# Designs tried in a protein design chat: VHH binders against Rho GTPase-activating protein gacW (gacW). Part 10

Target 1, 182 residues: Rho GTPase-activating protein gacW (gacW), of Dictyostelium discoideum (Social amoeba) (q54g18r699to880)
Amino acid sequence: VTLTDKAQINASTIELPPLVSRSIDLLMEQGISSVGIFRTCASATALKKIKTRFEAGEDIDLKAENVDVDTVAGVLKSYFRELPNPIFPENLHEYFFQAMRQSSNEEIIQSLKDIIDQLSPLECKMIKKLFHLLHLISLEKDVNMMSPENIAICWAPTFFRSFASELLPINSFMIVNYFDIF
Key: E = the ipSAE of ESMFold2; O = the ipSAE of OpenDDE; V2 = 0.75 times the mean of E and O plus 0.25 times the DockQ between their complexes.

## First folded at step 1 (VHH)

Design f11 (framework vhh_8dlx_2)
Fold by ESMFold2-Fast, scan of step 1:
Structure f11 (fold): chain B 182 residues (1-182), chain A 120 residues (1-120)
Amino acid sequence: as target 1 above (182 residues)
Amino acid sequence: EVQLVESGGGVVQPGRSLRLSCAASGFTFSSYAMHWVRQAPGKGLEWIGNIDSGGSTFYNPSLKSLVTISRDDSTNTLYLQMNSLRAEDTAIYYCARDTWYEGSYYMDVWGKGTLVTVSS
């Protein structure tokens, strides 16, 4: 069973947190071509208001309320940053270093698949949808100015904490090679 | 109003040194870790390094120039000292604020950048 088959099987029964699913959906519709998406910051006050409402269990329609793209991007990034355990737990960081040191792209891809396979089904579904969004943003880099490297700079601290700078190349690699990995 | 403003950029000859400043306002500067990031013409963002609220620094080992990050909490100013500048150090330099949670962090506020051109 490959990571893709495993994630597909579990996806039919797993619902993402509304904050995650609705933020990603809005950004896929409105945010892909936004200049500096994830780099440009929204008002801290606006971000906190939306987060607090999601945490209270409100059924928020981000599009109907005309929430700006940068606020939605900030909310999504903040969610992953504030997880009790990072989306990529610190015990897996050693394996990302090992993946980065492989000699071929095929070996790096297989190592990354093995790492992702160690995540829970919910975490796998979340990370797959997130990297799909990041990949789509990277394809529009000539319009939005957000290359895989630029996206990696914005997200690496959230994914890898203290190892953000060291693991920038692997973060960028995952964005570029989304379809081979997920 | 939370704001970061970089300054100190300009034209500098190869082999020389340059010090960039980042003026912070609208928040308790001393409580936040801070980052320096650069973008060369036609290239992506490159993380330079960070400094936490206690003064501990962490640098990108792939950086081509010698750098030192420091801060002066009494003046709400972040500094980037660059030595032995080379043509490949030509870039727009940004400072960014880290928002720490549970002993970790991410960048939530960015300055407009300051251009450094290394040429003879």
Scores: ipSAE 0.000, ipTM 0.208, lowest interface PAE 16.0, mean pLDDT 82

Design f12 (framework vhh_8dlx_2; at its last look DockQ between E and O 0.04; V2 from the best seeds 0.00; counts 0 for: pae O 11.7 > 2, placed apart)
Fold by ESMFold2-Fast, scan of step 1:
Structure f12 (fold): chain B 182 residues (1-182), chain A 120 residues (1-120)
Amino acid sequence: as target 1 above (182 residues)
Amino acid sequence: EVQLVESGGGVVQPGRSLRLSCAASGFTFDSYWMHWVRQAPGKGLEWIGNIYSGGSTFYNPSLKSLVTISRDDSTNTLYLQMNSLRAEDTAIYYCAKSLYDEYGSPMDVWGKGTLVTVSS
């Protein structure tokens, strides 16, 4: 992925990169109950092929081409993993740690909202749509085996590019409290 | 059966570079995440990073500036390039495979390890 992905902002609306929007839409439709979604590895060949086609600017209909859920999940996670800067860059990490040390859930939620508001409009739109998907997946944990904690394990390193264990409960809190934070 | 064999370790002076290799056999290499993990004498396991086919990779942020992980799926080989070696890099280095890319999740198979000693 390239820096040009951020250049998909229109004067009237903010459009997500097609790779991001189409992947999330397919996963919301077909992936919510998939066992181990985001943890199960797709075929390396299939993932590289779809990713390369999106990067070449192809107009891919993932549903019409019957692309499997794990390949789509892998492509989406790969996109965030390969961003030049993580969605939650290192300069924000101390604010996340401070937010979680507050005495009430109301204070924690407000501090997290304040941190999210510091992101660019495109980043805010992407993360809001992505966390909505993650929240919906977490609601089906008895079927898909993906609790908020399990989702945090596979996504926090991508969001923060940090393996600080303190980030895991922050990420799971944000998944659970999606409607209050985003 | 499934086998991972690390090589390239040895005694090296501080400030030098070293490249470790891991030869994989007995499984479809490009379908798995490959990891590097190390263990310094008397310490616990420290995760270095992982890589999926196509070059997608995660690093331990504490080590990212010092290492590069790469793979060659045509030869079933995983590599760890280490630069500016320091005494604290002295450890047994392991490669491991996993189906998932979770940091700290169980890894299916581990190699026997290769010892790197950085001495002044």
Scores: ipSAE 0.013, ipTM 0.310, lowest interface PAE 7.8, mean pLDDT 84
Fold by ESMFold2, look of step 2:
Structure f12 (fold): chain B 182 residues (1-182), chain A 120 residues (1-120)
Amino acid sequence: as target 1 above (182 residues)
Amino acid sequence: EVQLVESGGGVVQPGRSLRLSCAASGFTFDSYWMHWVRQAPGKGLEWIGNIYSGGSTFYNPSLKSLVTISRDDSTNTLYLQMNSLRAEDTAIYYCAKSLYDEYGSPMDVWGKGTLVTVSS
C-alpha cells in the first residue's frame, strides 16, 4: 500500500453534500446540451423551493421529480455563492495571477495544480466533480452556446467572489485544461 | 419569458460617442443588478460594469473613464454611454441580468448582443 494509494482511498470516502452531488449528476446526464446552461434565468420560486428542501436535510431525487435543468443549475451555483468563504478566497488570488505568468502551459498547469492541492479534501473533491461538468459543457459549445469564456463569466464571480476581469481567463483555462489540472 | 434586447450598435468613427440600449422584459427589472459585457474579435469576454436600481454602479477599472452605465426603471431600459471611442472598442456588446438581487450575484440571462465597429 503506497502513499498514493492511501490518498486515493481517503478521497473516495469523502461524501459530497447531497445538493452538490445530486445536482452535478443530473446536469452531467441532462444538462450538457442545454442551451445557455448557467446563463439562462432559473425561476426564483422554483430555485427557492428546492434550496429550502436541501437545507432542511432532504436528499431530493431530482430526476424522479423531473426538476427543470435551469433550476438545478441555479441551485448548484447558489450553493457555492453562499459558502461562508468562496472556494477560491482572496488570499489565493495573487497565487492564481502568478501562475498565469509562467512561461509555458506546462508550468501554468503545474502551478494551478499546486494551488488546488492546498484546498481541503472536501473542497478539492467538490471542485474536481464540478469542473468535470464545466469541461464537458464547454466541449458542446456549438450545441449549448457555452464556450469556456461564457462559462467563466457566469462562474468566476462565484468561485472567486470578485469581478476582477483577470480572473476570467484563469477560470476558462482551468475549464479547458481540466484533465491536466484536476 | 425573460428577454434582453440590445440596440444602438453600428459603425462609428474613432473619437465619436455612442449610446447602447438594452430593453428588458419578463422580470421585475428594478430588483436586479444589470451588467454590460463585451467581446472584441478574437478575444475573450470583458466585463464593463453593472448597475443596481437607484443608480449604484461599479465599473471595470480599465474602462471607467470611457463608459457610463445608467438605467430607467420606468421603461425597463439599461443604457451604456461610450465616449471617445477607439478601434480597440470594436466588439459585440451584451447586456446581462443578475441571478439574484444581491451584490456579486452571477449573471444568468444575456441578450444576443449588438455589434459596435469603430473604424475610419
Scores: ipSAE 0.006, ipTM 0.273, lowest interface PAE 10.1, mean pLDDT 84
Fold by OpenDDE, look of step 2:
Structure f12 (fold): chain B 182 residues (1-182), chain A 120 residues (1-120)
Amino acid sequence: as target 1 above (182 residues)
Amino acid sequence: EVQLVESGGGVVQPGRSLRLSCAASGFTFDSYWMHWVRQAPGKGLEWIGNIYSGGSTFYNPSLKSLVTISRDDSTNTLYLQMNSLRAEDTAIYYCAKSLYDEYGSPMDVWGKGTLVTVSS
């Protein structure tokens, strides 16, 4: 059993926060073709209501309650934005920059895989699920008007904080090449 | 065939300005993010910035004060304005096109590059 295999097994036993898992699942089901998903601002009131319920420990059935996809998208983004540290820790940002300087996509992908392997199991699982969603959204760009770059613009501040603009290309790259990286 | 062709490079003295052009063909230009990247001798690639249709731009913070990226969608041309050039700006400058499919990269097509040499 390789280290990678062990990591995969451990990751499978990690439970995601209900906010993250439920939100992503709902968006995968109902949000992929939503025009401007992650760009449109949800009602602050609606977002706050849902967020408060999750924070209270409630496992909300977003689908059963017909919660608007933009609200769910906002809640999901808010969760990652409000983490004490960016989901990609600042100490790893330099490695993203280095990845950007590689000469081939294969090298970039390998660099990114190495970076992802430095995340905690929970972080890794969350990021994998999130980027799967983002990738799927990007595939429907002709419908939802959300290209990889547009999606990257929306999420880069959350992922990279102060280096959002500079790391935009690699963020987009990660969205496009989801299956090769994750 | 998708093609990008850089032009405008050459030898320039320090302190001078230079404007590079990138002629795009073979794709719907105004539907893609376009990028400038450079490679100095013996160094790795350095991302300069990008621009989307409508004028949205992002820059490498280390170069932001020295460069301006623009585009003319009517002529399928990308521009890089560089001011106050220094010796360290000597590099091959590439324009690149973004990709939107799952098999590509944000910069899937590159030009051959144009050499800029800053020397007294």
Scores: ipSAE 0.006, ipTM 0.230, lowest interface PAE 11.7, mean pLDDT 89
ESMFold2 (binder alone), look of step 2: mean pLDDT 87; pTM 0.873

Design f13 (framework vhh_8dlx_2)
Fold by ESMFold2-Fast, scan of step 1:
Structure f13 (fold): chain B 182 residues (1-182), chain A 119 residues (1-119)
Amino acid sequence: as target 1 above (182 residues)
Amino acid sequence: EVQLVESGGGVVQPGRSLRLSCAASGFTFSSYAMHWVRQAPGKGLEWIGNIYYSGSTFYNPSLKSLVTISRDDSTNTLYLQMNSLRAEDTAIYYCARGLWFGERYMDVWGKGTLVTVSS
């Protein structure tokens, strides 16, 4: 990787894409208790319409337009699925596996923090906000039927672009230990 | 005064190995991630890798098999071990201190040490 000689960016000054920030905000307000959130499929036409409008730069108020929770969840997941490179690229996968082999939770947590810090400031900010949402959803599993494991099944293929089963417990661990990792 | 001073550069023949050192002073070295970065003549900066205060190391995938980064917190020293050197490894090598949250980003840089790989 080539760096510029002035790569000194504070992540707190970075604004998330409106699709990401507005989708997460709506889901935090309305989606936490939704049964099967991220598992249930939205209408493909509804998802494509709203996504295309965000991509065109429209100032969309998801709440005012009464966009349904599953459509918003689908748009958010679609954004990460369609990134040119996955949020956790293949060159980091070995480090995730090594992190999980450590003997103490404190060591696993620190290694995961170090891996996340390999991401760009924008990616770090996005993933922190997204995992906060996923953590909150997991806390309501008795209502929404979405345990950390169920969320990992929905999201790990998107984050890693891999169906390796070993990634599922890693994704689940990160959801559960959100406050220690992010 | 916070300072980083690289040493160990020089002329080396292709296929040989070389170890660079970086002496840190003026801050609690053991609390920071440290980076190695290089710049070949006429090229931009190329990130080599880093080492966290925990000891975890991450490398540029194109360089991973050729380099090892280590640290000695008792002497405030960062090391870069390079093996199987090639002419394309000719560059000025810098060490840099990592920023807390975004440890891909650096706030303190050394002045650099020149490595020339030539027969």
Scores: ipSAE 0.000, ipTM 0.305, lowest interface PAE 12.6, mean pLDDT 85

Design f14 (framework vhh_8dlx_2)
Fold by ESMFold2-Fast, scan of step 1:
Structure f14 (fold): chain B 182 residues (1-182), chain A 118 residues (1-118)
Amino acid sequence: as target 1 above (182 residues)
Amino acid sequence: EVQLVESGGGVVQPGRSLRLSCAASGFTFSRYGMHWVRQAPGKGLEWIGNIYSGGSTFYNPSLKSLVTISRDDSTNTLYLQMNSLRAEDTAIYYCAKFYLSGHPFDYWGKGTLVTVSS
């Protein structure tokens, strides 16, 4: 009789891609206080090598292999950037504009939750885990120099691609206010 | 008020196909993503798939080859096409407009029962 989170129930049985889950786990353990995380450019050669191995289905233990945190961050960003459709598909962009036109922060947050809730269970699980990581990084901004705005600037091209500049204010607001919900 | 009405269920033999419909009213259907979810007797809820307002579809990997979701925004109707039905597909099928918060009763239809039996 109470609406249970159906997407959450199914998400509990959905396995994230190893590239995504292992990258986020390493970054939560070792990357949160890294200066310029996601902004600092990794070696293109190192990034491509690790990414290619994940794509080949290789069972990579990033911690045991002492993979550099900036390389791991670069691999994670590359994964989302190279998805066939951006993290937030173009047909959802009107929803973001509508969300930002709400009169109160509470209404904006609810609209953003509704947008995320409409994603597939796999996408919801990936986005929630990613946003939790980004939230933890933002809490350490005085150490890592990655404010919510800096995180948004780094991730906007990946989240929205060609619409990044147009949607940057929405992206910044999502990172700052949505993370508190997880 | 949001209202969703599923139809098309019934008794069907294994191996056959069936198409379910969901009639939506009380909101601008073309702007919202829609989901199909089912619940087999004695089991929990299982997500089948969704369709965005723009027509993009995503499916439960275990069901992807067996189902197709489509929509007709001109008639505010959502469809679920099921092929190669098995006994384990016996369930109540619900269409849903998902939101994590809000009034729960308006987000789900009453459901339509599909029984796969010879």
Scores: ipSAE 0.000, ipTM 0.143, lowest interface PAE 14.5, mean pLDDT 75

Design f15 (framework vhh_8dlx_2)
Fold by ESMFold2-Fast, scan of step 1:
Structure f15 (fold): chain B 182 residues (1-182), chain A 118 residues (1-118)
Amino acid sequence: as target 1 above (182 residues)
Amino acid sequence: EVQLVESGGGVVQPGRSLRLSCAASGFTFSSYWMHWVRQAPGKGLEWIGNIYYSGSTFYNPSLKSLVTISRDDSTNTLYLQMNSLRAEDTAIYYCARDFRGSYPLDYWGKGTLVTVSS
């Protein structure tokens, strides 16, 4: 099948990975006000254990098992870091640089919408849900100490690989302007 | 060289059962989740289900009662068992590789045609 056929199947027929959907749901419920969320290191042993169980197809109820918030955050970030291709493919990184060079917020927003529209529909669904979580965390910055800039520092290497430092401002912009972009 | 080769398709009468196979090579099969996907003539792709590397399965709810997915890691083979076949099950059936929930699916077979006809 072609890449367009693969994009179509990913849009309508395959659910988000349980690791991603259940981690985000728990963090939205319990993690929004957690000090240093995504910055604070989890137990490496606990993180690997939970990740391995999700990868084995276990039906994990993170809330019932009282899994630590920092462990769940670590599992989620590790998932995106380990993707064979970055969630924002490297061929799109030039378009993020072009978006940053626009003169008005409206032009930056439209450029970002155009970039997101180039993702597969399921990648779009996944990134939309993730940025919703990141936006909500940023709103509680006086409690959790995680400003949009601090969140961007934690996530930019995962999203942009070698261009993490250069694209840090646009990552921060996307967190702040979630409702206008996604 | 990653290869996925589906087999077992053909013409079958309504109400019969059919088992499809997918032979995998060029990668460590036991480390990957595997999916079955079908495409009926003139229609879009329909996800059937997946099997985790542990052997646990997750199915499209519309098809769960009619299909079973299994794997044999010793022979690098994925299976789709279909029961109570109907004319609407006429489609090209594909197997696809998934690195533990990564998106999109990165390698697909060429497909095997199943025609359900009286």
Scores: ipSAE 0.000, ipTM 0.320, lowest interface PAE 10.7, mean pLDDT 84

Design f16 (framework vhh_8dlx_2)
Fold by ESMFold2-Fast, scan of step 1:
Structure f16 (fold): chain B 182 residues (1-182), chain A 119 residues (1-119)
Amino acid sequence: as target 1 above (182 residues)
Amino acid sequence: EVQLVESGGGVVQPGRSLRLSCAASGFTFSKYAMHWVRQAPGKGLEWIGNIYSGGSTFYNPSLKSLVTISRDDSTNTLYLQMNSLRAEDTAIYYCARWLYDSGSYMDVWGKGTLVTVSS
């Protein structure tokens, strides 16, 4: 096994796409207690406008421009949905099914860690930051009405495409057990 | 300052064994997974294996019968034991810290130690 790409990349030198980093930062600051975050649909026009500006390389300050939380959430979901391959590639979906069938939480956690280790360094950094956000949102479920299960319903189609329904429980598990997995 | 320093390399004859060491400083060594990686002349990096903080080891399947990785947390030292050395094992050997929490990539590397296998 050759580790050239993974081994040469220091964590401090990996830059997340600005759309991803700035969206997550805004949502951590302003979105955690927003009722129905990720479930509530944003204006399609507003979402596309912001996405197009990020794609053009524009230096967007989402907070200064007072972009609404649901538009930012929609932009973030759209980014992951439109990746050529799901952030969890199709060839890894079988391993998520295997993880779900383990007998103990410790075994499920280890299986998930092994799956995540197969992602590129950039993908790992993105998914870790994303699940941190999703975990924080789930902690405020009494305020925002977004349980781990509700968050999983919103994100499973983006993560798992055609296997969204079948892998919903493991998606929820990952949100709850963020600190043990990531 | 966070540092890793490899030692134990040199010229060895084919068929012999060699043990490499990696001295860690500047961080809580016992809490990190550690890796061994090598680079043969003119080739890319090849992963050898790793050892987790709990002592579990995982190896490149093509090398599993030829190498053993161990650690001594009391002295902050990582080891690579190599047996039945062949000419193709000639390489610079690096130890590296794996930062799982930051996306499972190597964030700190040693300077490397050269192993030359020749008659």
Scores: ipSAE 0.000, ipTM 0.120, lowest interface PAE 15.5, mean pLDDT 81

## First folded at step 2 (VHH)

Design d07a (from d07 with S104D L107F; framework vhh_5c3l_4; at its last look DockQ between E and O 0.01; V2 from the best seeds 0.00; counts 0 for: pae E 11.5 > 2, placed apart)
Fold by OpenDDE, look of step 2:
Structure d07a (fold): chain B 182 residues (1-182), chain A 120 residues (1-120)
Amino acid sequence: as target 1 above (182 residues)
Amino acid sequence: QVQLQESGGGLVQPGGSLRLSCAASGFTFSNYAMSWVRQAPGKGLEVVSDISESGGSTTYADSVKGRFTISRDNAKNTLYLQMNSLKPEDTAVYYCARGPYWDDEGFDYRGPGTQVTVSS
């Protein structure tokens, strides 16, 4: 995509759930340098309170309310964990395995692009924004101690459920190569 | 906390020059590509220029090529935009943004902006 193609930043007609958009935005601003982000356990009570409000349809200003980043991180992860199906459903897992068997990074990237294109527009948008956050967090690994691998460990069960362990490498790869994939 | 703060904006005559600066904190500046974006009155957000992490690669919107120069000092956590031969159509709020923007959802983080006004 050329800079010209990127010149105008327009909002998509597809709106993310406020929980997802607000949480990711807050974490991008305040969470990327947090040591052990997504590894540190938040208060279950705090998580529940925030989740309940979002589920009630409230568009919470997390920043204004000074909600801690670990709570927000927990809320975000909980949302994806509690989806009826993993965001990468089982019927796509074989394609992820095939992607891992490719001989070059370029081929892997292309395979992953094809897989992502199989998601619904909303799912695709959510995953794109989420992996952007994860990528940013990985860039701060020397500060937050969250390498792509560590991040992958935290999120793989949420993304892939039963095949989380087997798909860790590709999960890490997706985090590292975010800009090329998404 | 990620912070970006622009400075150097102001009122200039057509053909004039300005140099914008952006002070970055709260993240490892050298690990990120950076961008200048602007928003003119009644218009959408426009990407002006991108610079790679090391500064070795830069890109420009066609409208500013040859006139604007993006640079960075990673030791000072500062992003720059040298704007020469300014035109009235360059009038906008200019934002420093952690980038690059790669699509309509490419927003990461940006500063509060600095006003640039080009007028006779």
Scores: ipSAE 0.327, ipTM 0.703, lowest interface PAE 1.6, mean pLDDT 91
Fold by ESMFold2, look of step 2:
Structure d07a (fold): chain B 182 residues (1-182), chain A 120 residues (1-120)
Amino acid sequence: as target 1 above (182 residues)
Amino acid sequence: QVQLQESGGGLVQPGGSLRLSCAASGFTFSNYAMSWVRQAPGKGLEVVSDISESGGSTTYADSVKGRFTISRDNAKNTLYLQMNSLKPEDTAVYYCARGPYWDDEGFDYRGPGTQVTVSS
């Protein structure tokens, strides 16, 4: 174990916000087969309670409290929607349009990798973990009724704000091609 | 391009019923969760009810549970709110809104609203 190995190991220890890590972990474990996940409305009251506790700094054990899957899904989506700057900032949206216009999947994938490389290390770690979950959900569409297109519809306003409709196809593409892009 | 138009409001006595409708156009209605929100005189917006894209899941504010029923007809691009056992505190402008209403970014479109007044 050298100083270089120690530095490389330490660089991989960027910590996700507890809301993000706890929510994604629960959804990967209990939410993949849930019908309508991310599309089904959660109780506004339940959402507010959980959000308030996370905002107060509590690291909630969502599994121990048996928090409803749709509530956890709503909390996770609201976190990304409430970011002061969107996870994909507007200055990157033209690059997403350019990626959509490429001739081959390989060119599209490379363009998307280049966009993701512009994100901060924390942003990359969050979006990698999130899209891993979204990909897994899409693989179970026959059970959960959430195709890549349905998932993209639910998340596009959060990722692309004003351009949600125009960038829907590339959002779906990223969900399908997770392992090649991230 | 996106249009939401509420109708069915009016003056009703306490204990009465009204059914609100919202006609949607300019977008794929069946792809969006929808909400009813209301604004009482001099108050902020209150989320009354949410409904999922398919209509399979609904939520209600505690103040209206058991009295109001949200529904949708995706073939007609129409959202509904059946309001029973109306009380004077239900007096408000009722808005049809696109998207779940969870935060200050909860929806991006709402209609002009329809006035509901519950009074003798």
Scores: ipSAE 0.000, ipTM 0.214, lowest interface PAE 11.5, mean pLDDT 83
ESMFold2 (binder alone), look of step 2: mean pLDDT 84; pTM 0.860

